# VHH binders against q9p4d8: the designs that were tried, part 11

Target 1, 280 residues: q9p4d8
Amino acid sequence: MDFMKPETVLDLGNIRDALVRMEDTIIFNFIERSQFYASPSVYKVNQFPIPNFDGSFLDWLLSQHERIHSQVRRYDAPDEVPFFPNVLEKTFLPKINYPSVLASYADEINVNKEILKIYTSEIVPGIAAGSGEQEDNLGSCAMADIECLQSLSRRIHFGRFVAEAKFISEGDKIVDLIKKRDVEGIEALITNAEVEKRILDRLLEKGRAYGTDPTLKFTQHIQSKVKPEVIVKIYKDFVIPLTKKVEVDYLLRRLEDEEDDDATQKSGGYVDRFLSSGLY
Short names: E, the ipSAE of ESMFold2; O, the ipSAE of OpenDDE; V2, 0.75 times the mean of E and O plus 0.25 times the DockQ between their complexes.

## First folded at step 4 (VHH)

Design p9 (framework vhh_7z1x_3)
Fold by ESMFold2-Fast, scan of step 4:
Structure p9 (fold): chain B 280 residues (1-280), chain A 121 residues (1-121)
Amino acid sequence: as target 1 above (280 residues)
Amino acid sequence: QVQLVETGGGLVQPGGSLRLSCTASGFTFSDYYMNWVRQAPGKGLEWLSGISESGSTISYADSVKGRFTISRDNAKNTLYLQMNSLQPDDTAVYFCATEGYSSGWYEFDYWGQGTQVTVSS
């Protein structure tokens, strides 16, 4: 996948490979976070007297991370979605002109507040080594949280690229549903219960392989295990539903970029850009 | 009952051409994204090409781009792969597969039994 080449971004094979890679990254980050106790104090508002900040220790650390990384163009990348867009700073690096792959409103689709809430209330208790506090490792714990949150955000918001690819390949079916504002119809088009079952079965087997790795048995004193069933539950209950929400929200607005003029009516807007013989 | 049947394989000399066909039954073929994948002796599966339901979007792996052409005939429930400039490294069992799509995920769903392609002198 190359964001400078739109045809590689909306290629279904590349999308599938990116989704698999992000899945592996999420599992790895969960394993890293599982070394530490839940440490509820990390997520409690006003637990620590942080100067000029109203929020949790995690909120502060994540916002500082995003402030720094925005200065080196992280959030100029099409696949990055910030948790705290209001803290982003202007980059001091030269501009990269990424071709417009997604619709103009794509950066307004942001479910990170929901991700953060679910992560702290549901995911952390499920993967942590214990339920108590671990003051010795406050910063390391929060850094592992940031890696988990950012990988979850990338995976879930990647649904925008999947939705765009689907719109380009099946626009006629989707356009009628969009015009009717038929949310249930759009959900039906992007949902297949048998495919979801296969994905969850694969995740369970992948999680079991991590747990039964002979090498890990000899390093258990250094590395915690995450229960395979917990990984499956997180995907079933949170990752898949939130990705679906992102896709539906993206598709419902997709016709906003189709201006009522002769050029749009003749060329088909975004569709023509990717269907020319030079791009496929 | 979903079935995919591949035909058209065989022995061909380097630089030659073959056309593979995949006939679908037991489902509405025109509602499915279709793929060609192959498995060389002693190796894993390699995705080669995909085509959308209407045929409007097509993609190829770098290893076959410019040499292979995917197409479909929805009236005949048939998927095709035109293979040109065949190389010994193209020797493999070739499968057609449906693309499963759900909630931002793509997976290969239904598979055929495969057809053997051998490229040698």
Scores: ipSAE 0.098, ipTM 0.439, lowest interface PAE 4.0, mean pLDDT 83

Design s1 (framework vhh_7z1x_3)
Fold by ESMFold2-Fast, scan of step 4:
Structure s1 (fold): chain B 280 residues (1-280), chain A 121 residues (1-121)
Amino acid sequence: as target 1 above (280 residues)
Amino acid sequence: QVQLVETGGGLVQPGGSLRLSCTASGFTFSDYYMNWVRQAPGKGLEWLSGISSSGSTISYADSVKGRFTISRDNAKNTLYLQMNSLQPDDTAVYFCATEDYSSGWYEFDYWGQGTQVTVSS
């Protein structure tokens, strides 16, 4: 996938490869976070007296992380979605103008507040080594949280690229549902129970395989590793539903751009970006 | 009854060429994005190439770009893979596959039985 070449971004094979890679990243990040206790103080608003900041220790650290990364062009990339868009700063590197592959409102589709809430209230209790506080590891714990949150955000919001690719490939079927404001019809169109079962089965096997690393001391690592069934449950209950929400929200608005420049029609706009030879 | 049948595999010398075919039945082939994937002994699946339902969008894995060419004939319900400049590490079972998706994920849906390609002297 090359974000400078729109036709490579919406290619189904490239999208699948990106999704597979993100799945592995999420699993490894959960394993890293699992070595620490839940440490609820990290997530409690105003638990620590941080000057000129109203929020949690995690909120502060994540926002500073995003501020620094924006300065080196991280959030210029089309697949990166910030948790705190208001803290982003201008890059000091030469600007890269990526071609727009998604609709004009794509950056307004942001479920990171929901991700953060679910992560702290549902995911952390499921994967942490134990309940309660672990004062000597708060900073390391929060850094592991940031890696988990950013990988979840990237995976869930990648649904925008999946939705755009489906819109282009499926054509007028989706357009008809959008015009009728048929939310249930759109949701049914993007849902396939057999595909979801295969995703969950693969996750279960990957979770088991990563738990059998022969280079690690078996007994010590068992206590801190995430159970494969917990990873599957997180995907079933949160990752898949939130990705579906992103896709539905994206598709419902997809015809808005067509009122102004007509670039999104099949005979032009986004369809032309798929042509590699200029002939069809 | 959905069925995909791969043919055209065999033994070939390094630097040689092979053309694989995949014939589809039991579904509307012209509505489906099609893929070629392979599996070498003791390794996982490697995606090689994909082609849109109309044939207008084509993509290749970096490992085969410039050497392999995917094409389709919707009137014959057939997918092709022209393989040139074959190397010993191209030895694998080659599969054609459809895909579907749900909730921001893609899966290979219908699979063939595969055809063996062996590149050696």
Scores: ipSAE 0.054, ipTM 0.392, lowest interface PAE 4.5, mean pLDDT 83

Design s10 (framework vhh_7z1x_3)
Fold by ESMFold2-Fast, scan of step 4:
Structure s10 (fold): chain B 280 residues (1-280), chain A 122 residues (1-122)
Amino acid sequence: as target 1 above (280 residues)
Amino acid sequence: QVQLVETGGGLVQPGGSLRLSCTASGFTFSDYYMNWVRQAPGKGLEWLSGISSSGSTISYADSVKGRFTISRDNAKNTLYLQMNSLQPDDTAVYFCATEPGYSSGWYDFDYWGQGTQVTVSS
């Protein structure tokens, strides 16, 4: 996938490869975070007297990292979505003008506040080594949190590309549902129980494989630092549902970029739409 | 029960040709957009070509454009891939697949065949 080449962005194989690769990143980031205790003080508002900042230690550290990352073009990339868009700075690197493959409002689809809430209340307790404070490692703990949060954000908001590809391929049915504001109908259209089962089975297998030397063919019963079942549960309960929310929110607004009702009827189905768009 | 069965793979010399077939059962083949995809040893999935339900609209990946030709026979529930000017880099397991299944940010094919091995060597 090359965001400078639109035809590669909505390529089915490239989308699948990106999703599978992000899966690995999330699992390894969870493993890194799992070496530390939960350390609730990291997430508690006003726990530390941070000058000119009213929030948690994690909120402060993440906002500072995003300010630095923006200066090196991180948020110019179409697949990166900031947690604190108001702190971003101008990049000092040469500008890159990525061709637009998503709708004009794509940057307004942002569920990061919900991700942050779920991460601190559900995910951290599930993966941490223990429930107490680990005062000597608060900074390392928060750095691992940032890696987890940013990889989750990228994976969940990648649903925008999936939604755009689906709109292009199945526009006729989607347009009807959008006009009716049929959230339930859109959710049903983007839900495939067999696909989701395959995803969860793959995650379980990956979780079981981590923590071992992958070249050792005779090793058995060695588990990751994070229980594989916990990784599956996080995907089932949070990653998958939030990705669906991103797709539904994106699709509900998709007709805003169309010229009129006649334009929305241009879809000839999967093949005709993709061929005419030049994205394949 | 939905089933896709690929045949026609084998060993071929560089510059040679092969014709792959995919026979579908258990669903209304004529209603589905069909795809050919491949996976080389140690590599990810690569989409190669797609064809509309009627056969009127066809698309190809740049890596195979001009060398491969996709076609279908709806009366026989069969998808074809004519492969010409084969190169060692075309060595892969070739799969036929229905239109993409979309779910929860996942972009995968609803139904897959078991695949057929193509080996291009001298």
Scores: ipSAE 0.006, ipTM 0.305, lowest interface PAE 10.1, mean pLDDT 82

Design s11 (framework vhh_7z1x_3)
Fold by ESMFold2-Fast, scan of step 4:
Structure s11 (fold): chain B 280 residues (1-280), chain A 122 residues (1-122)
Amino acid sequence: as target 1 above (280 residues)
Amino acid sequence: QVQLVETGGGLVQPGGSLRLSCTASGFTFSDYYMNWVRQAPGKGLEWLSGISSSGSTISYADSVKGRFTISRDNAKNTLYLQMNSLQPDDTAVYFCAREDYSSGWYDAFDIWGQGTQVTVSS
């Protein structure tokens, strides 16, 4: 996949390969986070006296990371979606103009608030080494959280590319469902239960392989840093459903660009009549 | 209608114990981080304790750590605060509060109970 070549971005095979690769990043980030206790103080609003900031320690640290990364073009990339779009700064690096492959409203499809909620309330308790505070490691803990959150965000919002590719290949079926605002029909059309089962089976295998001591490969003992079943549960309960939500939300709005094109063609004749072309 | 109702407050002697309950209605209780907050006479709000939606992540303010225990029963839509070794300085109105992750990350609480009075005096 090459974001300078639109035809490679909307290829379903390339998209699937990217999603499979992103599984590895997510699993390894979970393993890194698992070395620390849950440390709930990291996620509590106004827990620490951060100057001129109302929010959690994680909110502050993540927002500072995104402010810095925006200055080096991170959010110019089509596959990066910020948690705090309002903190982004102008880049000081030379501009890269990626061809537009998604609908005009693609940047408005953002489920990062849902991701953050699920991460702090469900994922962290499932993967952390213990339930209590680890006050000497709060910064390291929050850094691991940021890596987890950003990889989850990228994986889930990649659903926009899946949705666009499907719209191009199966537009007639999708258009009918969009006009009817049939959320369940769209979700059924984009869902393949056998593919989802294969994803979950692959994650279980990866979780066992990556999270276990390789010296125990030929014994009955399996030592794991994160239970593979927890990784599968997170994907089944949160990653896959949120990816579907991104796809459905994207598709429901997809005809907005078509309506704009119709309005533009229609108004062209009237502009000439009323001298609104700026020639007078 | 979204509502939180606290019960279990009252008068107790120094060194005594009380258990507060907070019953939630009108929303999916198991989806939300819950908190206990108090307000002493003539003072501002003081956050005491928080508990995650699943109950596995718990935190306490230093002033109550080791004396108070937060817990929840998602099947009963109820939040609890077990208060031990109560001191006169614990005299306050105690509120349960829901934490909203969606409406504004910088404002901690969107739904509050009416409060229950706890008075610690000899």
Scores: ipSAE 0.000, ipTM 0.120, lowest interface PAE 18.3, mean pLDDT 82

Design s12 (framework vhh_7z1x_3)
Fold by ESMFold2-Fast, scan of step 4:
Structure s12 (fold): chain B 280 residues (1-280), chain A 122 residues (1-122)
Amino acid sequence: as target 1 above (280 residues)
Amino acid sequence: QVQLVETGGGLVQPGGSLRLSCTASGFTFSDYYMNWVRQAPGKGLEWLSGISSSGSTISYADSVKGRFTISRDNAKNTLYLQMNSLQPDDTAVYFCATTEYSSGWYETFDYWGQGTQVTVSS
């Protein structure tokens, strides 16, 4: 996939390959986080007296990371979605002008608050080494959290590309559902139970392979860094449902570009977008 | 019922010292991050110092760094603030405050004491 070539971004095969690759990053990030206790103090608002900041230690550290990374063009990439859009700074690197492949409102589709809530309340307790505090390792723990959160955010918001590709391929049926505000119909249209089963089966296999030392043989107490079943449960209960929410939210607004009476200032509709991107 | 009671305030001359205590009841004190905050007459709240549940992480506002020392005794459910080199602009009501763990970790509930008055005057 090449974000300078819109036709490669909206290819469902390329999207699938990207999603499969992101599984590896997420699993390895979970393994890294699993070496630390849950450390609830990291996530509690105003737990530490951070100068001129209202929020958790994790919120502060993540916002600083996003501020620095925005200065080196991280958030110029179409597939990166910030947790704290308001902290982003102007890049000092030469500008990269990516062709627009998503609807004009794509950057308003942001479920990162929901991801953060689920991460701290559901995911961390499932993968952490223990339930208590490790005050001496707060920074390392929070760094591992940031890697987990950013990889989850990228994976879940990749649903925008899936939604756009489906809109282009099945526009007439989707348009009818959007006009009726048929959320259940849209969700049914984007759901493929066989694909979801394959994703979960692949994750179980990857979790077993990556989370266990392969040199341990004939031992009664084989230790796994993260239980493979927990990885599967996280995807089934949170990653896949949130990806669907992103797709539904994106599609419900997709006709806003079609109703644009100021075509010279805004991106065009699904047919006109290809003209704007130079694909015709 | 969560209760915090500050004691140790009073009238002190410039350059003097005071030790404030905050006694906690109704919760597991050793699980909570603790703070000292003050409010001067006609001013808003000013955060002064904080200490982690174990006591290993301590932070101070620039206005009090080097003059005030925060400490805690988890066995006695008590938080302390040792105040040295007091100045007239340290005159305020001093509060201890908690940040309560919530099941979601992303939300907190703050409990405050009644406050203790510190007056620095000749």
Scores: ipSAE 0.000, ipTM 0.107, lowest interface PAE 19.6, mean pLDDT 81

Design s13 (framework vhh_7z1x_3)
Fold by ESMFold2-Fast, scan of step 4:
Structure s13 (fold): chain B 280 residues (1-280), chain A 121 residues (1-121)
Amino acid sequence: as target 1 above (280 residues)
Amino acid sequence: QVQLVETGGGLVQPGGSLRLSCTASGFTFSDYYMNWVRQAPGKGLEWLSGISSSGSTISYADSVKGRFTISRDNAKNTLYLQMNSLQPDDTAVYFCAKEGYSSGWYDLDYWGQGTQVTVSS
């Protein structure tokens, strides 16, 4: 997938390959985070006296990372979605003008507040080595959190590309549901239970395989800290539902960019590929 | 207005069992992660267990893992803690806590006075 070539971005094989690769990154980041205790002080608002900042240590550290990375064009990439859009600075590098492949409002589709809430309330307690504090490791813990959060954000917001591809392939059905404001109907249309089962089965196998793969010797002990069933549960309960929310929110507004009811653009081979892939 | 009312505490002998309940009102209970925390005399707060809004994800502190079981009934807006094999060191005031608006499970809202558990012969 090349974001300078729109036809590769909405190619279903490329989208699928990206989603599968993102699974590995997320699992690895969970395993790294699992080396530390939960360290609830990291997430508590105003736990530390940070000058001119109201929020948690994690909120501060993540916002500083995003401020610096915006200056080197990170958020010019179509697949990067910031947690703190208000802290982003102007890039000092030459701007990259990516071709528009998503709707004009795509950057307004942002569920990172929900991701942050779920990460700290659901994911961290499920994967951490223990529930207490590790005073000596608060910074390392928060850095591992940032890696988890950024990979989750990228995976979940990739739903915008999935939604656009589905709009192109199933425009007539989706347009009717959008006009009726039928949120449940849109969610049902974009849901493929067989694909979801394949994702969950693959995650379970990946989670198990990391501990038994001799080429990943350094992670064998670490993997014992995160149960494969917990990884599956996180995807089932949060990653997949939030991806659907992104797709539904994106699709509900999709007619704002259309001049008429039949403006759905189609390309034969691309549409056929989407319909045959069962991608979600 | 958020209200959390803890009940079920009391005096119990070492090795005994108690079931704590927390009745929630003033918010949509089924939308929130819920926690049990305790405070022993002269000590700080200790987080014990948490349960996701759906009840599908559960976590325990090492000190209580295998002895305590957290559960919830969203239809009744009630959180439970089943405590088995109680030890004198489990003597504390027990609080249920809702996640705070802006942060994860440790940014907790305490709305009740808690329920006293005393483990003594």
Scores: ipSAE 0.000, ipTM 0.110, lowest interface PAE 19.1, mean pLDDT 81

Design s14 (framework vhh_7z1x_3; at its last look DockQ between E and O 0.01; V2 from the best seeds 0.00; counts 0 for: pae O 11.8 > 2, placed apart)
Fold by ESMFold2, look of step 5:
Structure s14 (fold): chain B 280 residues (1-280), chain A 122 residues (1-122)
Amino acid sequence: as target 1 above (280 residues)
Amino acid sequence: QVQLVETGGGLVQPGGSLRLSCTASGFTFSDYYMNWVRQAPGKGLEWLSGISSSGSTISYADSVKGRFTISRDNAKNTLYLQMNSLQPDDTAVYFCATEGYSSGWYEGMDVWGQGTQVTVSS
């Protein structure tokens, strides 16, 4: 998709293609992280004497990556959500003026604190090679963690794009639910048990396939270190519920932007769902 | 069993009209965005039209806009396509399909009908 062309971003085929790639990236990153032990010292607050910093080694390393990446405009992109918004710095590069694809408050919809908590407390123990420490691999372990966290964040917050597409597709029904502040109704509208089952079935299949993939970056052995069922459980228990939270939080505020764009109220701004040709 | 069944196809002369029906069973039809898609001889799938679960939001491909009208009756679990001003280029197998969304995921067209043949010729 091209974020400079908003019609390509809310194109349903492009959304699905992006979601498939993000899913593949998450599974690959879990398998890469599974090559390391749990390494709890990486996540223990103030385990290492980092000057003028209160947090874990992972917190520090990720925040430094985000500071540097912000300087090259990473967090100007609509699909990037920082874990540490307070460390972002102005870029040295010319600003990219991305067209408005998401609602004006989209940057405020950020569940990365919860993603980080769940990742360290639930996901790492579930995918690690074993309990214990690998003190000679702290940097490599934390780099694998950063890849996992960033891909999880991107996938979960992509729920904002899916929610926007759903808002366009379900017009009057969603507007009524938002006006009523009907959280349960919104959650029901964005939930389909058959689609969720297919998400989980696909993850199971991919987990089996990736487990025998000889191209793994860190792999010494072909055997999978992550059982496919663990990947499915992580999605079912954490990724899916957090994505729904992002969608609900996004939709509940969506009418705030209707006063900013009179043309989008009950507008047929898209004409062809599979061939981008719309005013949006 | 989860099923979509198209009816109403057939042979029609150029300029004629047909009304296709798509009847759903085995799932909650009123929860789904619905689509019409066609496949002409020797060509790929072409999306024609979509309609929201409530019927309030409708879209059309440029190739059929103004000639085709999509509608639905959720009480009868039925999707319709009224096709007017038919031309030989409209000859195809016509399918209805559900569209799946959940949990920040767009599945795409999920449940498909068997298709109904529409032939436009003299």
Scores: ipSAE 0.139, ipTM 0.596, lowest interface PAE 5.3, mean pLDDT 83
Fold by ESMFold2-Fast, scan of step 4:
Structure s14 (fold): chain B 280 residues (1-280), chain A 122 residues (1-122)
Amino acid sequence: as target 1 above (280 residues)
Amino acid sequence: QVQLVETGGGLVQPGGSLRLSCTASGFTFSDYYMNWVRQAPGKGLEWLSGISSSGSTISYADSVKGRFTISRDNAKNTLYLQMNSLQPDDTAVYFCATEGYSSGWYEGMDVWGQGTQVTVSS
């Protein structure tokens, strides 16, 4: 996948490969976070007296990270979605102008507030080594949180690329549903129970495999384990539903950039442009 | 039980034509995007063409564009591939396949037929 080459971004094989890699990254980041206790003080607003800041320790640290990373072009990348867009600074590197692959409103699709809430209230308690505080490791804990949050954000918001690819493949049917504002119809189009079961089964298998054999390449996974069932639960209860919400929100607005009176749009043009790779 | 069955393959001379059919059963064919894929001897899978559930959106790989035509008849639960100007390098097993898509995930080609052999030789 090369964001400078739009035809590689919406290639279904490349989308699949990206999704597989992001899945592995999320599991790895959960394993890293699991070495620390829950440390609820990290997430409580005004728990620490941070000068000129009203929020949690994690909110402050994440916002500082995003401020720094924006200066080196992180948020120029089309797959990065900031948690605190208002803290971003102008890059001091020459700006990269990536060709637009997604609709003009894509950057307005942002569920990071929901991700942050679910992460701190549901995910952390499920993956942490224990409840209570771990005072000597608050900074390391929060750094692991940031990596979990950013990988979750990237994976969930990657639903925009999947939705665009699906819109290109099923344009006429999706257009009809959008015009009718048929949310349930759109949800039905993007939902397949058998595919979702396979996703969850694969996650369970990966979660088990990572902690099994010390001779495997991923030896770090043996040092700390997240219960495979917890990884599956997080995907079933949060990652999949939030990704679906991103896709529905994206698709409902997809005609905003189109001419309302173009009822005879030539079909096939989008698909030829983005999906003519010739390789599975 | 979801099933796809390809027919219409065979031996043909260079420059000849064949029409492949793919019959679907066990699911609502008219709800699925359909694909044609081939595998030449000793090589990997090559995607050839796709068609939306309504038949309105169609795409082709550059290797077959202008020579092959995909179509579907939802009333008959059948997908077609009209192959013209066949070349020796079109020799392959041809498969039809649905796509595995759900909730921001893409599995790739999901349900596959058993394939039909096409041999192009003089």
Scores: ipSAE 0.406, ipTM 0.682, lowest interface PAE 1.8, mean pLDDT 85
Fold by OpenDDE, look of step 5:
Structure s14 (fold): chain B 280 residues (1-280), chain A 122 residues (1-122)
Amino acid sequence: as target 1 above (280 residues)
Amino acid sequence: QVQLVETGGGLVQPGGSLRLSCTASGFTFSDYYMNWVRQAPGKGLEWLSGISSSGSTISYADSVKGRFTISRDNAKNTLYLQMNSLQPDDTAVYFCATEGYSSGWYEGMDVWGQGTQVTVSS
């Protein structure tokens, strides 16, 4: 995706291509993570004496990565969303002026906390080589986790672009749903069971294709390949729903920019209400 | 079974008009963005026009803008393409196609019909 070409960003074909590419990245990252045990210690708060930090080893390492990445303009990119926005630093590189394609509040749509929680509690146990600890690989494990998390975050938050494209394409129908705050209606509009099935089938095939190392068949060593079925399950149970959540959250607020043209600055209050209502 | 069936193609003289129809079955037609695409001999696929599920949003390729009109009747599960001022360069197989969307995924043009031949010749 070329974000300097705003006319192409919301092209459905380009969006598809981007999403497919992200899918490959995620699968490969899962495979990389599968080399290591679940290593629960990496995710436990204050398990290690990290100076001036309250949190898990993963939290610390991820936050440090984001701090570095922010200085090299990573989070100036429209499709990047940080897990730890409070640690971001200004870049010393020349600024890139990306054209605005998304709504003004797009940067407020952030489900990374949920991603992190689900990743550590549900995804890691499904893809890890084993359930135990590997003290000698804690660093490598956490690094692999970061790659997984960042790729998942990018994919899921790309729902913002999808939502914007959908908003433009659907017109009055979606506007009416938004005005009514009909979350179920919006979800229904953005869901196609047949398409979803095809996506999952494709993931299964990709998982099979990428996960088959013929050389691993001979090694008694627990180099556990990620099962294709697990990948499919992760997408079905977590990636797709979280993406949908991002889309819904984005769409529910989409008319705010339209109203501001009508002078009523209604503040970010609706999303907060929606989030607080436990509707998703 | 999900199916699209194009009809209305044929032989026309330059400057003539045709109306293509695409009838959908096996899925909820009213939920899909629909497209017309054509393929001329020896050429690749060319997108012509798209229409949103409700019909509120319409788009055209520059090559057909002002000459072609896309419409839909959701009650009849039918997509239409009115083609006016046809030219020899419009000779192609014309396809209707759904644009699949679900859960943050665009599948592009997902379901295709068999196509209908349009020939513009003197």
Scores: ipSAE 0.030, ipTM 0.382, lowest interface PAE 4.5, mean pLDDT 86
ESMFold2 (binder alone), look of step 5: mean pLDDT 82; pTM 0.830
ESMFold2, look of step 8: ipSAE 0.000; ipTM 0.345
ESMFold2 (binder alone), look of step 8: mean pLDDT 82; pTM 0.825
OpenDDE, look of step 8: ipSAE 0.006; ipTM 0.246

